# Designs tried in a protein design chat: VHH binders against q9y6x5. Part 324

Target 1, 379 residues: q9y6x5
Amino acid sequence: LPPKLLLVSFDGFRADYLKNYEFPHLQNFIKEGVLVEHVKNVFITKTFPNHYSIVTGLYEESHGIVANSMYDAVTKKHFSDSNDKDPFWWNEAVPIWVTNQLQENRSSAAAMWPGTDVPIHDTISSYFMNYNSSVSFEERLNNITMWLNNSNPPVTFATLYWEEPDASGHKYGPEDKENMSRVLKKIDDLIGDLVQRLKMLGLWENLNVIITSDHGMTQCSQDRLINLDSCIDHSYYTLIDLSPVAAILPKINRTEVYNKLKNCSPHMNVYLKEDIPNRFYYQHNDRIQPIILVADEGWTIVLNESSQKLGDHGYDNSLPSMHPFLAAHGPAFHKGYKHSTINIVDIYPMMCHILGLKPHPNNGTFGHTKCLLVDQWCI
Key: E = the ipSAE of ESMFold2; O = the ipSAE of OpenDDE; V2 = 0.75 times the mean of E and O plus 0.25 times the DockQ between their complexes.

## First folded at step 14 (VHH)

Design I7 (framework vhh_8dlx_2; at its last look DockQ between E and O 0.88; V2 from the best seeds 0.55)
Fold by OpenDDE, look of step 14:
Structure I7 (fold): chain B 379 residues (1-379), chain A 125 residues (1-125)
Amino acid sequence: as target 1 above (379 residues)
Amino acid sequence: EVQLVESGGGVVQPGRSLRLSCAASGFTFDDYAMHWVRQAPGKGLEWIGNIYESGSKFYNPSLKSLVTISRDDSTNTLYLQMNSLRAEDTAIYYCARGETVWLRSGEYQVEMDVWGKGTLVTVSS
């Protein structure tokens, strides 16, 4: 039987939540599997970019999903959470579910993972759910497990996405112990439901399961705002993305716009596109705007001095507060092994290995995950 | 029946202060964020601010210095304290029940699904 893999994402699950809160179900999952304590994600540390990096092994500049909000100057198209269905945005890479499905006697399934409800390279998952935030985790889980269990050709790769604890992180801030404790308890219970469902269906022993996230969450405050209106007139530029990384499209001379912004705040770095630090791997794509603004951790870029977020993400990917975790269980993984760090792009070649797929060119390093796998030598 | 009822409006001189109240009934008040919105004559709706169930407050920057929002969950009442009133503050003031919907993008939408009938505030010398 071909190997099977379920990839699960809990959006905005900061890595250190595991140290600061109790997760009985997740800890049991980890005890019987493996844990990577910190996953260094890609810059910008946002939902769409990082989820696509997980399934492509590519930096954002390479797979083309460079933000949650994008603009293409040639086609005049816009990308956003409410407008993500155009294959134009996704076709610069080949996600793993497409690769998997194009293999003989294999199919893919998806429950609301970013990009899975869009035909990419004229291929869409055999089984998928259109994104709908109102659909319960239980319903998503039921569909995914049904497809894993009863499909022909068999589903060998599946994705499952859930919006928490990201939404709550934004609402309450990650430092709100009372509310976040409640939210994280619910997440742990959902993990319990997942495990129980797999056991009930007889999938638990043979299914590889990865539980991970796309980014963390940092505490924001009304006292830490950067108001762009104080630095530059709104008529001089178009805002493509706002905070904590603003994408600026100048309507006047780029240099003039840059000069107006470069000293706007001591808590914000301003980059011309060509001067973006190499470590971000965020330069070589036409969808990256001519000027980007990067706020310091915990600072919010605003227009009109208004924000309702108590938590946010998208900051420098070297910040621990931006890092998610990865846990895994199944025949491919060791039991009771903990690893300190990997890069988020490393997940792709690992998944390809598990599934016996030839990976597309990617930025991941398979060597970083060898110690997690039973069939590999760990040096 | 879910309802909101504003009170405290009237005619007031410039420079004076006024406190509006909003009485909520028919739902669990402490589970919801509450908003104040106003509409001046001949103008559109203007968001004033809100208060979350957690007590966190957010204001329209243009009005922040002039208004304070508070709530009393024990009496299911929302308040709007307005200071240094001006002629341009003349409007119908509404309270609304709301929920912030957070999107995957990190953006949010404010949904206000229940509204009061409003109370008129007239600032005139």
Scores: ipSAE 0.299, ipTM 0.692, lowest interface PAE 1.4, mean pLDDT 94
Fold by ESMFold2, look of step 14:
Structure I7 (fold): chain B 379 residues (1-379), chain A 125 residues (1-125)
Amino acid sequence: as target 1 above (379 residues)
Amino acid sequence: EVQLVESGGGVVQPGRSLRLSCAASGFTFDDYAMHWVRQAPGKGLEWIGNIYESGSKFYNPSLKSLVTISRDDSTNTLYLQMNSLRAEDTAIYYCARGETVWLRSGEYQVEMDVWGKGTLVTVSS
């Protein structure tokens, strides 16, 4: 009689939206469960890396999804949003749905969480949807709840991914009160629909539900652009990723490229790979390029072009604007408990505990989440 | 049924200013981003800039100091103000309806699905 867990992500949900906007449905969810006010995510603070960190408990250098755009120098392979299906990229770690469904009498279900439509270690989620942004939240929810109710072997771990408020955060910026209020109200209504659907199907009392996100969002501006073409000619490097963390593969001597870039802007830090700050845990993978450029918060690196982003993420993971929240409800969790912060890698060992799974080696600390759980002595 | 009609083109002397208009019909103008694009004789298309339904504006950096885009949602009209015109600004000027499609990676794609027939601006003498 294994316990069940539904993991939900609303992409780009900045932690302080909870105090700056109205969420009657989410606040009711929190009142009867737990809240972690800030989740410190992993650098770089991008979608693919942080979603994989949640389900593996690993820093990006250890799980191999180090950015949304990557190049592997050994195999000469390229990764992007439109070219993300090669298991090669994902196989440096084992995500929790793989471990779960390989247990006796268990299966896993997925509605578009990054990686769940890829056969990682020759294992794809037992039930899944191919990624398609046009599929409504209602259809994703209906598929997930159908699989939770009607599968043999039973679905014990399920994921659900939604693209907002990330898309609108990029379009409007997080401080556009008028537009973001409309966007965030729609998201709160979706959370209300989720809870109501689970109650109507008899799942609410015995299903553990985590609602979280991968990163936040910071305000950008046409007045805060760093024009890389003003500092260095394209002939000296290959650009693997651009903003706000640029990944630079030198075509000439690395030190010469570094020297051309180091004084390009006072609003950008330039790192040789070996000089990347240790606190980023972002060095020990061949997919991390020899030089990275890290823009200051709210600055955008461009190639002599305009940028239409009024909001962005990917910045230093110490920035509060980059942090999501975590809320949870279910038989494993206390009711009415608030916790200040955890690390995003701590979510994986907590989920393994809830599901009775042996975690793979990871960077998370189970002790950081003990106070959320009813079966643990809080210390 | 969806239609965009540019007007205000003609022959102007170098150094003068010109204001182009684009009248929109057959759709909810307030819901769309609107673009200006030009094509010089024998050349490819050059994006000038756009304006979102929110009023946010973005420009081609090479043209930013020369142009201003505005919209009047009450009359469904898009405007392009051009200042200090040069001979190289001779082109057919198009307005276009568009949408910016945001990807989960944070990248974006600009789509322009409806175009006007254009208005000719000739900067001569």
Scores: ipSAE 0.580, ipTM 0.820, lowest interface PAE 1.9, mean pLDDT 93
ESMFold2 (binder alone), look of step 14: mean pLDDT 81; pTM 0.796

Design I8 (framework vhh_8dlx_2; at its last look DockQ between E and O 0.84; V2 from the best seeds 0.66)
Fold by OpenDDE, look of step 14:
Structure I8 (fold): chain B 379 residues (1-379), chain A 125 residues (1-125)
Amino acid sequence: as target 1 above (379 residues)
Amino acid sequence: EVQLVESGGGVVQPGRSLRLSCAASGFTFDDYAMHWVRQAPGKGLEWIGNIYESGSKFYNPSLKSLVTISRDDSTNTLYLQMNSLRAEDTAIYYCARGETVWKRSGEYQIEFDYWGKGTLVTVSS
C-alpha cells in the first residue's frame, strides 16, 4: 500500500504550552511517536505564510504568501482572509497536495488548510472543504477520515486545520492560565478524538500523522502601543498590513516616509525593503512593500484605533514565543524520540520523503529530520 | 428572552458627569462581553467601549479619557461613567451584547446580537 500522511495544524499552538499545561492525549501521541520541541517558523510569523511554508518548504519571499494581508501594485489586487481565492496569490509555488495528486493512483484531501480551496496551477484537491469557521472539528475530522478510508484513487495526503488555540490566544493572551488551560484542554480532547477516530477506522497503524502549528503567541498589553498617527499623517502612505509587522506603501517620496517613521518608537525597527535583515528571508518579492515596520515582542502597532488583542503573533521568528511544535506518529516515525529543533521549511522535504514524492526546489534541509525517521541513519 | 434596558439618561449641563446603567436579563450575563454604543443626531453609530466577561476593558481612543465602563455580574448590570460631558456627547446611548470574532488573519470583528432600546443623553447649557 502506498504510504499515507495526515498533516494537522492547530493554529497558534505555542511550543512551550507543552511544558506549561497538561496534554494527556497529545502526550500519549508523542510517547508512541516523535516530538520536535521547537520549530523555527518563517518571518513574518503569521498564519497564511507559515502554513504555505509548511507545504512548500519555501521562505515567504519565495512562495509569495508574504502576509495575511497583501497588495500587488501591478495588478492592484488585494489579498486577505476574506479575499484569498485568487490563484494569482498562490501560483508562485507548488504545494505538496498538488504534487501528490498529480501522481498516478493518488489523490489529496483537505479540511480548511489555507490555500486548499483554491485551484493552484490549475489543480485543486480532489476532496476539500471550503473554508468555514463555523464547521466543527468533528465534521472536518469525519470528512478527512472518510476520504482517507474510502476514496479511489486513494487519498494519500490529507490536511486538517483548526483555528484554536490562536483565536483564544488573541482574546485572553497566552499568560492567562485560567482561560488558556480550558482552551488547551479542549485542544487535547480534539487530539483524543482524532486518535480514537483513526483507531476505529483501522487507520492508526498505517497512517502517518503529523500534528503541528504555524506559530506561537506573545502577551500584548494596552500599555505597549505604537501609534503611527503620532509620527506620520495618513495622507502620506497606504497601510497594507498593520501589526506587529506593518507594510507601508508610500504616497509621497519613500525617503520622506521613512524619515518620519524611523524614530517613531524605540520599540519598533523601520526597514527599507533593501535593508531588511537577510536572516528573515523576506526581501526578494514584489509583494513586500517598500517599507516595513517591525514591532518588538509584545508591542502593538496601531493607528488612531484601539486594539483588543491581549495576545498576538507575527514577530521576529527567532523569538521562542513565536515557535510552534511538531509531533508525529506512524510507520515512518520512531517511537519515543524527542528532538530539540528544526526549521518549519524542513517539514516539506520530510513529507515528500515519506510519501515518495520528488520535492520541488525548496529551502528545507532533509538532514534535519533524519533522526525522526525509521528508514534513515541518525548519529 | 434576552433583554437589555438602559437607564440614567437625561439633560445635563456641559462639564457634568453622568452614569448610565444597563440591566440585562434572559441570559447568563457573566458569560458575555458587553458594549456601549451611541448615536448622535444625524450621525452613524459610534462604538464607545466594551468590557469582557474576564473584566478586560477596551475603549474608543477618542473617548477613553472621558468614559469608564464597568459591570456587576451579581446584578447583571453594565455601567457607563461619563465625565466632563460636552455638547457633542449628545446622543442616544445603547448597551449591546457582543462577541469578538477572530479570523485566521488575526483580524477581528465585533458582532452584536442584542441591543437595548437606548437612553437619550442631552448635553446643553
Scores: ipSAE 0.589, ipTM 0.825, lowest interface PAE 0.8, mean pLDDT 95
Fold by ESMFold2, look of step 14:
Structure I8 (fold): chain B 379 residues (1-379), chain A 125 residues (1-125)
Amino acid sequence: as target 1 above (379 residues)
Amino acid sequence: EVQLVESGGGVVQPGRSLRLSCAASGFTFDDYAMHWVRQAPGKGLEWIGNIYESGSKFYNPSLKSLVTISRDDSTNTLYLQMNSLRAEDTAIYYCARGETVWKRSGEYQIEFDYWGKGTLVTVSS
């Protein structure tokens, strides 16, 4: 009976939503498994970087997906949501599904987890869906469960990605209790369907399931805008990424661009690359631009235009509002155990342990997750 | 089937106020964000602002002090209140329905799928 693992992400699921909203299905899942109440993610607290950190155990500077929008000055390549399939961007690390399916008698399956439709180190997930946000959760779940149940060699590692509550968090903001209550109720129903599908197919007892997220969400406001155009003309720089961490490629002397920006707003920190705080682990990659601007929580950097966002993420990873949770259930996990916090990079070595894989060099600490696992002595 | 019908346009003196209406039909109005867009003579389209089904409002920064957008979901009506009108506010004013598509990157796109025929506002002495 080979060990099997399903890794599920609900994008933008802020950890304290669990305290502030009702999740009967997720709470039943947690009751029979484990909960990590806060997962400290990696800076920048954005979707592509944190999903890749989960599956590589690496900080962003080490795996090379340093933002949702990137530019490489040497090759002149651009990365974006709509331009994410060039292996160049992903090849600075080896994600767990590649390591898994290169083992004898093993396959990997994926329903839209970032990077799984890309041939990384000439290896693409054995079964995968090309990213398409119009594909329903039901279809993603049907494909994943079909592959887990009916594949040769067997699928031992599978991923499932869903875009909510991130999209609605951006639209309404996390403080809109009425609208977020409706959104989160729908997500809890999807978790209920996931569990019931696994039970009906005979997978529930022997499949390890992790339900987690990449980041949280903080409230934004039209009264908390930083207008970059008021401080610096567009001709002095190329904008690689905007908010809440702007990536600035100077077109003129870097010190002059820095000086134009440093007093732009008291609600924004301006860093030369060498001055980025060490605790971010966000310095040692050529894709990190020479100047970054980091807005304070709840502030939005704009280019003399309106922002439609009432919620955002990408802020300092020490902020509790940026933290997701992790819940897990299955034969590898204790039942009814709660843990306060882990680092998001710790998930990778834990998953490697569950699957019997040798982890690549990484930034995670297996000891941080031992208490979640039945086969480990925790104390 | 979707219809958006603007009204309330006409000739108005500089410095005065005007309220435009947009009557919506053929869809569930309170499930959609609604927008105002204008086109001055010989100019391109200029987005004025929007109001989401949640009641949240966003404005073009250059027009923020001039305009107020509101909606009445019980009558399926979108409103644009314009104050302190100037000659440069002479334009055709359109009501539009726009769907906001949020990407996993946190980026968004607004797609305008239905437009009214517009109502002309002329600001002239």
Scores: ipSAE 0.619, ipTM 0.833, lowest interface PAE 1.6, mean pLDDT 94
ESMFold2 (binder alone), look of step 14: mean pLDDT 79; pTM 0.784

Design J1 (framework vhh_surovatamig_d1; at its last look DockQ between E and O 0.76; V2 from the best seeds 0.00; counts 0 for: pae E 4.0 > 2)
Fold by ESMFold2, look of step 14:
Structure J1 (fold): chain B 379 residues (1-379), chain A 125 residues (1-125)
Amino acid sequence: as target 1 above (379 residues)
Amino acid sequence: EVQLVESGGGLVQPGGSLRLSCAASGFTFSDYAMSWVRQAPGKGLEWVATIKQSGSEKDYVDSVKGRFTISRDNAKKSLYLQMNSLRAEDTAVYYCAAKYRYWEAFYEPRSFDYRGQGTLVTVSS
């Protein structure tokens, strides 16, 4: 039987939700498979960059999706969450679904994973859904399972993306136990539905399933605002991205802009591009602007305006609040094994191994995930 | 080229009702989540309500819940806000707004892809 893999992301699923809330269906999934309790993601801890890191094994500076909002000075192109389909932005890397479907007798399917509706290197996922947030999880799952069961050549790699708990995390904040409990119960029910659907269709025993996320969520507050307009006139710079990592393109001498910003708030770090900490792996790409501002956890950069947002992400990737989890089940995985941590870039070479694909050059370390796999020596 | 045109604002006494409309053109209306946002005199922009592309999922700020109803007609490319039991604090310019991707920064004023010209609602005796 050809090896098959379904990669599922629940956006904004903070790792410690697993211990702070009840997930009977996810816990059953884990009991029959593996758990990685913390996945250290990549800086900036934003949606587009981290989803692309999962499927390329690359740091953001290497795959070129460095934020949800970007500007390229050479081409004068803009990228945003509503202007994301130009292949230019995605072509600095080769995501796993492209590599997979270029193999003989293989195809790939996608239900709204970032980038899967873009022809990257002139190759788009063999089966895909254009992004539309009103399409239910059930409809996304029905399409994916139909493609897994009925396609010729067979679908061997599939992705499924869901917007929660990220959307609700922004609205309520992760500390709102009443609302987040309701949201997370719905997500657990969706995981139960996923497993039930796979069993009903005869896929469960021979399909490898990874359930993971791109980042966590931290609590914000109206009392923790950094008013950028109080520190610098907007005429001195072009704002490419705002919070919690602002991307600043100076309109005047860069040092003058830096000096106006460096003492703006004790709750914000201001970096010249060459001074960005090495541990971020966030320097060597033209899409990273000459100055970035990094807010402290729970602080929001604003332009002299209030914010109704009670949760956010994008902060320093060393923060536990920014870390997701990973769970997996299937013939490639042990049963009942728990692992402390991996790097998010490690997921890509593991997936390539499971699928029998030659990975492109990447930043992941296959050895970090060996203990999850039945065909590997753990110790 | 993209147009969002609000109508139905006006003067009304407390406890009264108004229905706002928004006519959309220049983009594929059914691909966008639609929202009403408002700005009271001298205040910042406040999110009021959102309706997803299909029309079945709706969300409201707590201060209007039970009094306001958002709806859409994708065939007519129109968005509506039925406002009942109006209060003086509902006085504002009401804007129609559109968002393609409904994730992450839903409630930030800068997150909307399109916003209309607004229609004034004044609730006063």
Scores: ipSAE 0.365, ipTM 0.749, lowest interface PAE 4.0, mean pLDDT 92
Fold by OpenDDE, look of step 14:
Formats: C-alpha cells, structure tokens, sequence
Structure J1 (fold): chain B 379 residues (1-379), chain A 125 residues (1-125)
C-alpha cells in the first residue's frame, strides 16, 4: 500500500508557545514522534505565502504567492483573501497535492488549506471543502478522515487547516497569558480529537501526520504606529498591501516616492525592489511592487486610521516570534526525537520522499530533515 | 454591483435603544462573515461586532458587550445590530462590512471586502 500523509496547519502557532504553555495532547503526539522546535518560514511571513511554500518547497518569489494581497500590473488583476480563486495566481508552481493526484492509483483531499479549492494546472483535489470559516474543526476532520479511509483511488495525501490560534493572536496579542491560555488549550484539545479519531478508525499506526503552522505572532501596540499619511500624499501612490510589509505602487516618479518614504520612520526600512535584501528571497517576481516598506517587529503601518490589532505577523522571517513549529508522527518518523531548526521550504522534499513522489524543482534541502526519518542516516 | 445599505440610525437619548439594519446585494451574503464598524467624530474606524456565516458565532468589542447584539438573516441578506443602553461614546457613523475569509476580529478598514456608506447614530441628552 502506498504511504499516506496528513498535513495539518494551525494558523499562527508561534513556536515558543510550546515552552510557555501546556499541551498534554500535543506533547504526547511529540513523544511518540518527532519535533522541530523552530521552523524558519518565508518572507513575507503571511498565511497564503507560507502555506504555499510548505506544499511547493519554494520561496515566495518563485511560487508567485508573494502576499495576502497582490496586484499584477499587466493583467490589472487583484488577489486577496476574498479573491483567491483565479488559477492565474497559483499556476507559477505545482503544489504537492496536484503532483500526488496525477500519480497512478492515488488521490488527494483537502479541508480548507489555501489554494486547495482552486484548479491549479487544470487539476483540483479529488476531495475538497470550499473555504468557510464557520465550519467546525470536527466537520473538517470528519471529512478528511472519511476520505482517507474510504476513497477509491485511495487518498494518499490530505491537508487540514484551522484558523486558530492566529485569529485570537491578532485580537488578544501573544502576550495576553490569560486569553491565550484558553485559546491554546482549545487547540490542544483539537489535537487530542484528531489523534483519538485516527485511533478509532485504525489509521493511527499507518498514517503519517505532520502538525505545523505558517507563522508566529508578535505583540503590537497603539503606541507603535507608523502613519504613512504623515510622509506622503495618497495621490502619489497606490497601496497594494499595508502592514507590516507595505507594497507601494508609485503614481509619480518612483525615486520621488522613495525619497518621501525613506525617512518616514526610524522603525521602518524602505526598499526599492532591486535593493531588497537577498536573504528574503523576495525580489524576482513581477508581483512584487517597486517599493516595499518593512516595519520593525511590533510596529504597525497605518494610514490616517487606527488599528485595533494587538498581535500581528508578516515581519522579518529571521525573528523568532515569526517562527512556527513542526511535529510529526507515523511509520516514516522516529519516536522521541527533537530537532532544533529547519527551513519551511524543507518540508516539501521531505513530504515527497515520504510519499514516494518525485519533487519538482524546489528551494528545500532534504538533508535538513534526514534525522527525522527512520529510513535515513543521521549523524 | 455589490451594495451594503445601512439604516436605522438617528438621535437617541442616553440609555435609549436603536436597531440598525443592513441590506446586502450583489454577492453571496451567506458566504461572508459580517461586521459592524463605527467611526466617531475625530476618531478612526473602530470594529464593533462580527457574526460568522452560520450566525452561531458572534464577537464584540469589549465596550459594547452586554449592550449590543449582532444578528443576521441569510435568507433576507440582512445584518442587524440591536443597540441597548446607548452611551454618548457610542455616537458614530456605523458601517456594515463584509469579509469572506475571516481570520481575525479586528480588521483595518482596508481588510474588509465590502463596506456600506454608513448610518449616523447620535446619543445625546
């Protein structure tokens, strides 16, 4: 029988939550499997880009999902979290569920993972749920496990997505111990439900399961705001994305716009597209705008309006507060092994290996995950 | 064409009640989380309340908890805000707003997919 893999994402699960809160179910999951304590995600550290990086092994400049909000100057198209269904945006890469499904006697399933309800390269997951935030985790889990257990061709790759603790992180801020404790307790309980259901269905011993996240969360404050209106008139540019990384499309000379913004705040770096630091791997795509603004950790870029967010993400991907974790369990993984760090793009070649798929060209390094796998040598 | 049309605003005394309505058209109303936001004179836009697609989950800004109730009728494509025990600080233009992919309760104004023209609520003696 071909190997099976379930990829689960809890949006905005900051890595150090594991050190600061109790997760009895997740810890048990880890005890019987493996843990990567910190996963360095891709810049920008946002939901759509990082989820697509997980399943493609590519940096954002390569897979083309460069933000949650995008603009293409040639086609005049817009991308947003409410306007994500056009394959135009996704077709610059091939996600793993498409690769998997195109194999003989295999199918894929998805529960609201970004991009899974869109035909990519004219292929859509055999089983999927349209995104609806009102659908419970239980219902998502039930559908995924039903498909894993009863489908023909068999579902060999499945994805499951959940919006917490990201939503709560935005609302309360990651430093609100009281509220976040409650939220994280619920997440742990959901992990317990997942494990219990897999055991009940007889899937637990044979199914590989990865639990991870796309990014962390940093504390914001009303005292740490950068008002662009204080630096430049709205008539001089179009705003494509705002905070904490603003994408600027100049309506006048680019240099003039740059000069108006470069000293706007000591807590914000302003880059011409060609001057974006190489370490971000965020330059070589037409969907990246001519000027980007990058706020310092915990600072919020605003227009002449206020933000009520107490937590946010999207900052420099080298910041620990932006890093998620990865845990895994199943026949492909060791038991009781902990690893310090990997890159988020490393997950793709690992998943391909587990599933016996030939990976598309990617930015991941399989060697970084060898120690997690029972069939690999580890020094 | 997408439209959100608010109604029900007006002048009310402190301690009074108002019920706001929002009529939606031009999009699949039941697929969107709906919110009320408000802008007080001289202040920025403030999130007030959100109700998810099914209507079973609701969230409120702390200052209105226990006083305001958000509700929706998907068949009628309508959003409501029952406002009780109104205070002077509740004075604002109230906007109906829609969000498809709901990841957080507190959104910047630009984060909403659609927003109405607003209805003025004035709480004064």
Amino acid sequence: as target 1 above (379 residues)
Amino acid sequence: EVQLVESGGGLVQPGGSLRLSCAASGFTFSDYAMSWVRQAPGKGLEWVATIKQSGSEKDYVDSVKGRFTISRDNAKKSLYLQMNSLRAEDTAVYYCAAKYRYWEAFYEPRSFDYRGQGTLVTVSS
Scores: ipSAE 0.443, ipTM 0.777, lowest interface PAE 1.3, mean pLDDT 94
ESMFold2 (binder alone), look of step 14: mean pLDDT 85; pTM 0.863

